# VHH binders against Phosphopantothenate--cysteine ligase 2: the designs that were tried, part 38

Target 1, 323 residues: Phosphopantothenate--cysteine ligase 2, of Oryza sativa subsp. japonica (Rice) (q0j7n5)
Amino acid sequence: MAADPTTGGGEAESFFRAAPPLRDQDRVAGDLADFVARHSGSGGGGRLAGVVCVTSGGTTVPLEQRCVRYIDNFSSGQRGAASTEYFLKAGYAVIFIYRRGSKQPYCRFLPEDSFLDLFELGEESDIQVPESHAAVVKTAIRNYRKAIDEGLLLKLPFTTIFEYLQLLQMVGTAMNCLGRQGMFYLAAAVSDFYVPWESMAKHKIESASGPLNMQLNQVPKMLFILRKQWAPSAFCVSFKLETDPDILLQKAEAALRKYGMNVVVANELANYKDVVVMVTSNGRTTVRRPSKEDDVEEQLIDLLVEMHSEHIMQLNQDVHKLT
Below, E stands for the ipSAE of ESMFold2; O stands for the ipSAE of OpenDDE; V2 stands for 0.75 times the mean of E and O plus 0.25 times the DockQ between their complexes.

## First folded at step 14 (VHH; framework vhh_lunsekimig_d3)

Design aa7 (from q2 with E102S; at its last look DockQ between E and O 0.55; V2 from the best seeds 0.00; counts 0 for: pae E 3.7 > 2)
Fold by ESMFold2, look of step 14:
Structure aa7 (fold): chain B 323 residues (1-323), chain A 119 residues (1-119)
Amino acid sequence: as target 1 above (323 residues)
Amino acid sequence: EVQLVESGGGVVQPGGSLRLSCAASGFTFDRYVLYWYRQAAGIERELIASIYREKSTKYVDSVKGRFTISRDNSENTMYLQMNSLRAEDTGLYYCATPYWKSGKWEDYWGQGTLVTVSS
């Protein structure tokens, strides 16, 4: 059936009503409320550049309630993890909504299959890090602990589309009080379709029953809801990824208008580490890393921070005109 | 059902002390941030102190060093010890918590307790 992205409130209500409860909801809500309160305005004396919600990795769509099989929207989480590091460097507080097992801030160097190679047993069976990794691990621990201990990084994990959207709803509505000082950096690969929880098989689907025929519902148009309902004043950045470069920028421009994004970052699957194009209502800006040893995210975040600063300044100018 | 009830307000001379209490029920007390707000006549409510779990406290500059927020999880009660009170501290004091219910953040408030610092 034809979905109207401009009137998705009923579809979103239906989705959340049918979703399984978010595990640890009270703990997550408490951590989030504390984080937002510590970084909202009034009385702190410090000056943050802003507060950003970064989403990272890809969602799954479970096929059983006691899930064995799922549809995966794969993303390594590289974009979100690297960007979080650069946002923290730029003086932002970061809420990092991430897929369990995806790349983590300050941990992008970790081996995929060789975790135990980071450790060895020393004298007296003490655990230590081999000299070949010591400097990198020490730097990563220092940066990570600083971000966590200073209350600048809040990490909220997900696996399923249900968890992801429930976290985004909680964070999006919590950040509304930040107004224009809030940013959303929506780099996660989010499923467009799902199996409703109440109609889902409880146990593993057996192959002996012959061909599997399944009907998936559309996930609500979350970007529209975030932009129009949850945090309408926030600076919103989304991503468009295509394998076909001939249509990439047209689709990014269409997404910008359809969802009311401030920026759509267009990237091609084949070279997403090397180059991106920032699409705004004012035009396009190409960002390319100078070498393979550099992160494209460094300049991307610098530019987004500048644009966000201008977004905040627009509110000040509007208030000034009304006096 | 979330319930917050303040007590301990009263009339005190400048330089005096009061201890406010906020009795809480209907939620997992130790998992939520708790706030004290104050409201002077003709002014919007202002956040003056917050506490999260056992250790995370924050104060606005105007009360720092004079007010101490604390909590007793066994009694589900938050406190505000107010020392060296000034005339500008006069107002209605509220405890509050942001609570996540039914897909929404709601700010739950007590009824307030009046503090008057008489010159």
Scores: ipSAE 0.362, ipTM 0.723, lowest interface PAE 3.7, mean pLDDT 85
Fold by OpenDDE, look of step 14:
Formats: sequence, C-alpha cells, structure tokens
Structure aa7 (fold): chain B 323 residues (1-323), chain A 119 residues (1-119)
Amino acid sequence: as target 1 above (323 residues)
Amino acid sequence: EVQLVESGGGVVQPGGSLRLSCAASGFTFDRYVLYWYRQAAGIERELIASIYREKSTKYVDSVKGRFTISRDNSENTMYLQMNSLRAEDTGLYYCATPYWKSGKWEDYWGQGTLVTVSS
C-alpha cells in the first residue's frame, strides 16, 4: 500500500509541534537567513556554483527529557566532512548541519582521542607542529579560514533527532528561494525510530523497577516533504547504508522513487570508504576510490557537481520555453 | 515579538536628502539580514537595499550611488541615507527582516514611512 503522501504531512506537522524547541532558534534563524540571502542571486555572474546543505553525523534518540540515556544512530561524520571540503573546493557555499562531536571539515587529519599528539613544545615552549604534519595542518587552516572569512561555510550543530529535523526544516524552507541552485547532500545517519517527547520520561529511568518496556515510534519521513514542499526545485542527494549487500541497490532504487531523490548513494558498511554506487533514474554508476590516499568523496562530488550543473541548466530551458 | 518601526520620512525637493531609520526589537538584531523596500502609488513593493550581518550591502540599480544602507547593532537600528532624491523615489518605505516562527519563514514589516519628493 503506497503510503498516502497526504498522511506524511500530517505526521510531520505533529512531530514538529510536539518536539522541544530548538535551542538558540533565533540566532540560528538569523545566521541562516543572512547566509541564504548573501548567496541568493549570485547565479548570473558570480563565482558561486550554488548552495548546498550537507548533513553529517548521526542522530541520538533521547530516552529521557533530562537525558542521561539515549539510542545512538552512530556515524562518524566522515562522509559529510569530506564532502563539505570538496563542495567548497568546487565553488559552493555550504550549510553544514552536523552532529556535535562528529568529524569536521578540514579536521579529518586530527588523531582520534589524541589531539595533543599533533603538537610538540619547542625549546622556548612554543607550540610546534611536527614537520611531518605541518603541510597538512597549514593547508587545512588556510582552507578553513578562507571558507569562514568569505562566508562560504555555515555550521549548524545538532545532537538529537528533534534538533536535526528542525534544522532540516528550517534550512530546507530557507533554501527554497534558491530554486535549482540549491542542493541537499543528506549524509547524516538519521534514526528511524524515536520516543515522542510528550511520552518520554522526564527524569532518569530507574533500574529498580524491573525490565524497561518502551515503545518507539517511527520518525516521519521528511525527505519526501523536503522534495515536495520545502525545496521542490533543489537537487537532492540521499544515502542508503546497508550491512547486507544483497538488498542495498534495491533499497536505494526504492528510496529514489519513494522520496523523489535525484540521486541515492548506496554504500555498504563494510566498504563505504572505498566504493559507492550512485543510483539515479537513468541507471547506476559505481564510484571507487583510486587509492587508499584518496577520498571516494572527491570523485563522487565531481559527478554530483556535474549533475547539479545540468539540473540548473534545465531551468533555463524551461523558462525560455515559457517565454 | 518582532517589531520594526520606520521613521524619518517627509517632503523633500528634488535633489534633496533624507535619512530614514528603522528601529528593531524582538529578535537578535545583529544576526539578521535587513531590507529596505519601497512602494510607489499603484506599483508593487520593491526591494531596494539589503544589509547583511557583516555589514556588506546590496542595492538595486535605481538607487546605487545615491542611497546608503547601514546598521548600528548597538542601537538595533538600520538606516537609509537617501541623497539626490528624485520624483520617482516617492513612496512608502518599509523596513523588513525574515523571521522564523511556528515552523515557517515570514517577512516582518514595519508600518512604513512616507517619502515625498516634489518640487
């Protein structure tokens, strides 16, 4: 039974109504409005290839309102972080919606859990970066500062499923004015199930009461709403991750049709760094990392940028047909 | 609640100058993009100037070189300095900002201030 697209809208509205309000919503909204406005209209003569919203990392599902325990849909954020760098390199402005604590653009070289190992103290107690890392660090700093100083990167953090979806709604609707120049690169690992806020325990759930029985509700499918309502003209890319390779492509194709994505990137958990499959209405394209030193995201983004360019050009043809 | 209040409108001769003000409240002023619009009689409202958070500005061609948009974040006030005014500049001038409320973006407007350029 094809889920009635009309029922999806009601569920989404109910979700947003019941969700706790986004912290610092006013500030976030201001920053976002400013960012989108600055990059609006640049399509004619400007250096800007477009505006892309990149989502990255995983969402948590709180089990308590005063949260001590949560269900984590884990993602390192590697995909989103890497992709953001390549989008910036390609001339995009990027809205980066990211999980707190996940990988950051231009920070992928930082050691996990050993940040201080990157630095040494010189004889005069100066902070030094070992020569072996100096080039990488310098390049990272340069690129990051450029992106920030030129206003090309807006970072919006989230932790919970509630925050993530509120940010996505806010960004999705804000970017609608960009039309086909807008892109969504939805690489975040989003929870499929959640505990409604109104039914959630207020305080830490006590273990003394015996086994915990909890019902999780399905998270509304916001991708469809994004494509149909929030930003219907935007180029949309989503990801499908599976542990079972036998069902991956079928699921990707189904997602493409169900949600109306331009591209679904299919990847396996076991080798997602090495190979991905782009699924479109026209077919499948396998993208492989050339070497262990390279990012699969580089080639992926190159292809997506080309596709997005074509997407933008189609608008010009339609406008000319209407005149 | 978001509030915008325009002031400084009046009657001026062609070639004259006028400075409009927009006093803002109810939102984090320094984070938001702000706009000046104008509406002449019988004409649709048009965007004429924008000022962003970092105080960069954009203008429509018809006001370039004559109008200057600025903001004082410490006073939550935006300004429009209008020089070399022309008859075609006559209209109601509005201050505006986008604002997120109840799950949607809306533009918030002031009541407007009337600028009349007449000989």
Scores: ipSAE 0.883, ipTM 0.957, lowest interface PAE 0.5, mean pLDDT 92
ESMFold2 (binder alone), look of step 14: mean pLDDT 81; pTM 0.795

Design aa8 (from q2 with E102G G103D; at its last look DockQ between E and O 0.59; V2 from the best seeds 0.69)
Fold by ESMFold2, look of step 14:
Structure aa8 (fold): chain B 323 residues (1-323), chain A 119 residues (1-119)
Amino acid sequence: as target 1 above (323 residues)
Amino acid sequence: EVQLVESGGGVVQPGGSLRLSCAASGFTFDRYVLYWYRQAAGIERELIASIYREKSTKYVDSVKGRFTISRDNSENTMYLQMNSLRAEDTGLYYCATPYWKGDKWEDYWGQGTLVTVSS
């Protein structure tokens, strides 16, 4: 489905026209086409709970074409990585669009700063895992390999806002054929502003010229385009993050209506691991993890899967009403 | 430039066999799902077989057990082995793949190869 220019499509077309080429575009497109085709139709789709696109981590906004400096919308990727594990457990196929270097499914609890501590040289220079980490590493390998080998997880990396939106467009339009079986779980921290590629300095911006002034353009409203044009039948979940709890739920409710989302997950920066509020047209539902050793995403995903199942059944109702 | 070129069509008797080839270029062949379609005169094209990057396959009921799709990634070529051919198999056979044109997905098609099943 082509983007509609009526409510932002023209800005989106201009954004993509001016963007640098997507790294490894043809390989990425092939992997994605194959993945979506495999999970379309009765044989694949009828046995799955659904197909979800999870976005994770934060985008960068490059300041130079040969980038030395960038503005970062930081996110560790914890929400997206944890959620992907729970979606896979619930019987979904997952397209995981992630910031390079962010947390990954099945690897969230492994040491980040101590990578080589997971390994030691054994006899005959064999590489092995110390007993202290063996169970955790084995579990991670088993779960990850199962997801990959069963064709249930596709990972698509990004760094920049350009790559992110190019991947989202590619995935969003590809998933249109899934109809109501498709879900978008848009947990990435995406910049609202960017430096247009064609106006960007080619080389490192030098400090000798004094204060730096720069003009940032607004990123096109891609949630609207995704919901209205690329995959209009899909179940769409977005996130709203605020530091001010007094305005958080008001803004989440406004976003729900403005973009036509099925769910907006509201969270505060200070406690986003502990509690979230799901905002729907039916009201608000608070989800809280039982302890710091638990994931808030476990119950969140359980509830979203239930809501998505109802969304899928509405297609069946609409068909029967035509009879 | 993406190219799909079918070959191997011809005239065969009922019960006979043909092997169709689809030579591909201009894209990362080993990553893409590939399709065979057929079109009888005056009828819409019908998807008859699919092969995925990891070589699993899917067939429409009318060709199961008679047709075999395969791929050779080293030669960028897909095949359709057609056995026990029937008059109803007569038509133009196309290979196809979904392709990303930068802002939208489109199916890319070859020009087709004609299969005629008659005496």
Scores: ipSAE 0.736, ipTM 0.911, lowest interface PAE 0.9, mean pLDDT 87
Fold by OpenDDE, look of step 14:
Structure aa8 (fold): chain B 323 residues (1-323), chain A 119 residues (1-119)
Amino acid sequence: as target 1 above (323 residues)
Amino acid sequence: EVQLVESGGGVVQPGGSLRLSCAASGFTFDRYVLYWYRQAAGIERELIASIYREKSTKYVDSVKGRFTISRDNSENTMYLQMNSLRAEDTGLYYCATPYWKGDKWEDYWGQGTLVTVSS
């Protein structure tokens, strides 16, 4: 029985109504509105390729309102961070929705365990970057500062599933005015299950009472709503990650159809850095990194940019047919 | 409730100056982008200026160098200083802001103030 698409809207509304309010909502709203306004005007001489919302990292599911314990849908954020860099390079403005503590654009070179290992003290107690890292750091700083100074990068942090989905709703609806120039690159690892806020324990759950029995509800499928309601004209890319390669492509194809995605990027946990499969209505394209020094995201983004360009051009044909 | 109230419109001669005000209430004023629109008779409403942060102003080409958008966050008021006014600047001027209501975006508008440039 095909889940009635109409029931999905009600579930989503209920979810948002019951969710705790987004922290600093007004600030986020203001920044977002300004960002979209700056990049919606055709008139600025700089050929912006478009605006892309990149989601990155994993969501947490709080077990308590005053959260001590949570379920983590873990993602390092590597995909989103790398992809953001390449989108910026391709001439996009980027709204980067990211998990706090996950990988950041232009910061992928940083040590995983200690940021301080990148720095040395000179003889005069000045902070220095080792020569071996100087070029990479310099390039990273330059690119990052350029993106920020030119207003090409908006960063929106999240931690919980509630925050993530609220941000996605806010950004999705805000980007609707961009039409086909808008893109969504949904690389975040989003929890499939959650504890409703209203049923959630207020305080730390005590262990003394015995085993913990907790029911988790399914997270509403917001991708469908994004495609049908929030930003119907946007180019949408989602990711499917599986541990079992035998079901990966089938699931990707199913997701493509079910949610109406333009592209579903299928990847295996075991080799997601090396190879991905782009699934579209027209077929499958395998993307492999050329070497260990290269990012698979570079080629992936190149292909997506081309596809998005075609997506934008189709609008022009439709307008000409109506006139 | 979000409210915007425009004032300062009137009749002015070509080459004259006028200052419009938009008084805002019902939202965190300093957190939102503000717009000036105008609508001439028989023409669609057009965006002419925007302001978010003190250094973030934008203008359409037709008003560049003549109009200045500003805001006073302490007074929850946005301004439009209009200099070197032309006949083509005649119209209803509206203050607007996109506001997030928690579940949707909504554009809020004032009632408008009439600017007439006539010799």
Scores: ipSAE 0.726, ipTM 0.872, lowest interface PAE 0.6, mean pLDDT 91
ESMFold2 (binder alone), look of step 14: mean pLDDT 81; pTM 0.796

## First folded at step 16 (VHH; framework vhh_lunsekimig_d3)

Design bb1 (from aa6 with Y52F; at its last fold request DockQ between E and O 0.89; V2 from the best seeds 0.85)
Fold by OpenDDE, fold request of step 17:
Structure bb1 (fold): chain B 323 residues (1-323), chain A 119 residues (1-119)
Amino acid sequence: as target 1 above (323 residues)
Amino acid sequence: EVQLVESGGGVVQPGGSLRLSCAASGFTFDRYVLYWYRQAAGIERELIASIFREKTTKYVDSVKGRFTISRDNSENTMYLQMNSLRAEDTGLYYCATPYWKEGKWEDYWGQGTLVTVSS
């Protein structure tokens, strides 16, 4: 039964109405509007391949309004961070919606627990980078600074499911003016269930002598709304992560149809760094990491960029056919 | 509430100069892209100049070299310096910015200021 698009819209509206206000909404909106406006119209003759919104990391579901406890939909943000680097390399402007504390573009080489191990003190007490890391660090700094200085990277942080969806709505609708030049690369791990804000405990839930009973509601299916309402002309890529390989491809295909994605990237939790399967209406393409030193995202993004280019060209053909 | 108030319009002779101001309030001014539009009689409103956060600017060809858009973030004010004015520059000039409200993007406008270029 095709979910009635009308019911999905109502649920989404209700969700946003009931959600807590986005922190720094005005600032975020300003930054976003400026970013989109700067990169608007550059698609025909300019060096810009397009604008892509990359979502990265996992969402949390607060259990309290003054949140101490939450349910985490865990994601390291590796996929989104790596992909952002390759999109930038491919000539895209990137809106990076990311989980606070998740991996960042050009920072993937940083150790999680021992950042200081990348540094040593020289004889004159100068901070030095070991020779073994110097090249990587230098390259990372260069690329990152370039992206920022050229205004090609906008970073928008989130923590909660509310913030994530609010940002996605804001970015989705803002990018609508870009038409087919817009791309969404939705690599964030998004919670399927949440505690409505109005029903959420205000303070830390106290320990009780019995079990905690809490009802979680389903998160509205915003991917469909993104495709149908917010940015209907954009090229959309989503991810399907499963722990069970036997159901992965079937679920990916179902998601493709259900939400109207251009591509669903299927991956297993156990080997998501090594292999992914691109699922489209035309079939399946397996992408494998060439070596342990390489990123599977490099080849993945190359393929997606090509597909997006084709997507953009189709618009030109349609306009020419109408004219 | 977002407010934009244009001022500085008037009557000038061809070749003259005029400086328009747009006083802004109700949003984080320094974060937003700002626009000048104009509307001549019987003509659709036209974007003529844009200024971004980093104070980079864009102009339509008809005003390039004659008009300068600028902003003072400390005063929450945008300006349009208009030089070498022509009769075709006559119109109502609007300041605008996109703004996010209630789950939608909308352009916010002032009431406009009238510029009349006549001999």
Scores: ipSAE 0.910, ipTM 0.966, lowest interface PAE 0.4, mean pLDDT 93
Fold by ESMFold2, look of step 16:
Structure bb1 (fold): chain B 323 residues (1-323), chain A 119 residues (1-119)
Amino acid sequence: as target 1 above (323 residues)
Amino acid sequence: EVQLVESGGGVVQPGGSLRLSCAASGFTFDRYVLYWYRQAAGIERELIASIFREKTTKYVDSVKGRFTISRDNSENTMYLQMNSLRAEDTGLYYCATPYWKEGKWEDYWGQGTLVTVSS
């Protein structure tokens, strides 16, 4: 028989070999290695803590090597940013892989007014925050600085599908040493297709040349590779977003089985801020925010933390059975 | 190309001191966690000390209070000050760092420097 037909391993290796270099790769690798090492083997200090990789925002598919145009899988990053805040509150360390320009933890509730509206000139040209915004801004700064300074939040930016998958590979393989204490919370909107780097036009594609015809390759099945090769013991949560509610839960259940996910969170595009359905091997759990002023992510994260704690303890139960 | 070069090993009597150095190049030294490992004859390498980018440290119980790890990011050099040496400290001492290359994480090692504690 030939190579394993379900892994896509050869296609994944080909994808990464052909991809452009990851921006700041050595710095990113150092920061990640340091972060993971800091949180490895940390079982003796009280309540069980976890490390979660949250992916957030949407990937782009560049159309030119000197990219001017791209295909965008849009996501605001609200789910990932809010969830990161709740994971940090629950005592997790978070690796936040995010689309540049998407919503950020602790910045979601700041006023929608222009950024300069948060500032004014005081005496002696001092820069100040108006009293109407001072409490919100102070709280955001305090929470953010605490998370960063205590080594609990690592932020890794991407724009393209290449950068996203390169970061996911680096983080996924790094987190393998965490075993069952690792979680993946894969909320990013990830492209299913891409233009191979070698096939791209070098410069801007001109519209005056008539219709654009492009050949897109499928992105390798990275969820499968993550679950089977990079971090097989981790607790893995993925998201399924559909505009058609008639097929949503069927697709979520199929993804659960196909990729071996622990949880698939099903979303409708029309109401994803209000309600989600958690699909597990034990059935479905609907999570609904109490009001529009609440985050659906609060209860969702609370439930995922409990399920992850049980996942960690499952290994402990197996060890106890041997004694 | 990543290079780690240990130095400062030697022969010392019980109760003595040695200072080991690890000169590093080929990576962003100030961003990486750095390790000292030791290997006695016939056993596997043992992690004994770690220093993180912000200079906090971890030690295995057998060396706590006797060994001090430090780093000088301006010289790309890590140190291990070894005091109150015991016969059980005899072995090859390696500096190491995890490094990302060709799609995987590897521990990169120096050549090792020999520490012998004997009377």
Scores: ipSAE 0.780, ipTM 0.926, lowest interface PAE 0.7, mean pLDDT 86
ESMFold2 (binder alone), look of step 16: mean pLDDT 80; pTM 0.786
OpenDDE, look of step 16: ipSAE 0.884; ipTM 0.958
ESMFold2, fold request of step 17: ipSAE 0.771, 0.770, 0.766; ipTM 0.922, 0.922, 0.918
ESMFold2 (binder alone), fold request of step 17: mean pLDDT 80, 80, 80; pTM 0.786, 0.790, 0.787
OpenDDE, fold request of step 17: ipSAE 0.910, 0.909; ipTM 0.967, 0.966

Design bb2 (from aa6 with K101T; at its last look DockQ between E and O 0.94; V2 from the best seeds 0.84)
Fold by OpenDDE, look of step 16:
Structure bb2 (fold): chain B 323 residues (1-323), chain A 119 residues (1-119)
Amino acid sequence: as target 1 above (323 residues)
Amino acid sequence: EVQLVESGGGVVQPGGSLRLSCAASGFTFDRYVLYWYRQAAGIERELIASIYREKTTKYVDSVKGRFTISRDNSENTMYLQMNSLRAEDTGLYYCATPYWTEGKWEDYWGQGTLVTVSS
């Protein structure tokens, strides 16, 4: 029984209506509108390959409205951060939707736990970078500042599943005007289940003498809605991560069909840095890291950029058939 | 509530100049892209100029070199300096901005200000 596409829309609307409002929604909307507008219409002689929304990190599912406890979909954000760098290098403008505290573009090689070790005080109390780190830090700063100063990178943070989906909706709908020049690279780990806000405990759940019973609802199929309603012409890439290699490809193929993705990137938790499998309607392509010094994302993004280029060109053929 | 109020329209001779203003309220002004549109009688409304956060500007060809869009974020006001006005510039001029409301993007408009270029 084909799930009535009409039911999915209603569920999504209900979800958004019931969700807590996005923090700083007005500012986020302004930044997003400005960003999309700046990069719209550049289909002429402009150097822009397209606009890609990269999602990164994991969502939290709050158990309380005043959240102390949550269910975490853990993701370091390494995939999204690395991919963002390569998209920028490929000439894309990037909307980076990211989990607060996750990996950031151009920061992957910087110390996480010893940030202060990157700096020293000189004789005049000037902040300095040790020579051993100077090259890496300089490169990181240069690349990051370039992306920001040229208006090629917009960063939108999230923490909760509510925030993530609200941002995705905003970005998805905003990017619709870009048509086939738009891309979604959905590398965030998103919960399939959540606690509805209205049914959620307001305060910290108290310790009881018995077990805590909690029911989680299914998250609406937002990927389907993205493909069908928010940005129907955009090129969409999603990720499937499994711990069991035996079911990974089957699930990826199922996801491709179910949500109408252009590409599903399949990866195993055990070796996701080394190897990924691109699943499309045309088949499977394995991408392997050439060396430990390289990123698998480099080759992955190269392939995706090519595919996206082909996707854009198909529009030109359709327009010519309609004249 | 988002509000846009245009002013500065009037009657001017060909070759003359006008400066339009758009006073904005109800949103974080400095974060939004802003547009000037115009609508001549019997013609569809057309986008003529855009200004982004970093004060980058875009113009349609018909107004390039003659019109200048600008913004003052401290006053929440956008401007359109119109020089070398022509009869074809006659129309109702609108200020606009995209805005997110109730799960969708919508363009918000002012009431417009009338510019008449006549000898």
Scores: ipSAE 0.895, ipTM 0.962, lowest interface PAE 0.4, mean pLDDT 92
Fold by ESMFold2, look of step 16:
Structure bb2 (fold): chain B 323 residues (1-323), chain A 119 residues (1-119)
Amino acid sequence: as target 1 above (323 residues)
Amino acid sequence: EVQLVESGGGVVQPGGSLRLSCAASGFTFDRYVLYWYRQAAGIERELIASIYREKTTKYVDSVKGRFTISRDNSENTMYLQMNSLRAEDTGLYYCATPYWTEGKWEDYWGQGTLVTVSS
């Protein structure tokens, strides 16, 4: 039977009602409203290929309101960070919803646990970059500054499942005005379960209290709500990752139909950096990186941009039929 | 609580000038896009000018070159300088901003200030 668009809405409303307030909500809303407005209404004057919301990294499920412990749904954020770079190169404006501490656009290849090695003290204690890192750091700064200063990249951080879904709701509904020119590229590793805020311990859970018993509620089906309610005209891309290759494509095809996605990108955990399969209503397309020094995301984004362009043209035809 | 208050409207002859103000409070003004709309009798509200946080602006064709939108983030105030006014500019002028509340985006509006261009 067809999914009832209002069934997930009731669970989503309950989830958001029970969630803690979003940190810096007013500032985030202002930044987002400004960003979306700047890229809206790109008629004869605008030159963007589109606007994409990229989600990246993994959510946490806090176990205390003043959180010390959490369940982590790990993702390095490499997929989202790399894809953002390629979307920007393709002429998109990007809203990057990311896990704090995850991989960042233009910083993916810089040393992570040797941060101070990027700097040294010069004469009179001036801060400078050693010659061994200068070219890499210059390139990263140049590309990042260009994206930010040209108003093409907006970064919105999260840590918890609450923050993630609150940001996704805010961005999803804001992007509705972009219609067919909006894309969602949902690469974040999102928790399927959470501890409701009202049932959560306020302070650190003590080990001396005996065995820890936890009950987790299911996170509402937010992909369905995004696709059907928040931004129904947008081009939606989701990801499916499995350890069992025998069922991967079947699950990806099922997700495509269940949530009405335009594309489901299927990955095996063992080789997700090397190859992905794009699953659409028209079939499957395998994308492979040419070598281990290349990003699979380069060709993946090129193909998604082509499909998105066709999506934009298809809906324009439908609009003309209504008059 | 978000508040937008327009002022500066009045009666002016064709070819004249007016400067409208929009005083804002209750939100982080310097982060938000701001709009001027106008509503002539019998017509829906029309967006006429936008100003973004870095002060980039957009205008509809009917007001380009005649109207100038600006903002003073230190005073939480937006302005609309209206020059070379025409009879068709007559209407109620509103400032607005998109605002996030209760899980949705809604435009918040001022009460409006009336501009009448006539002899």
Scores: ipSAE 0.723, ipTM 0.900, lowest interface PAE 0.9, mean pLDDT 86
ESMFold2 (binder alone), look of step 16: mean pLDDT 80; pTM 0.784

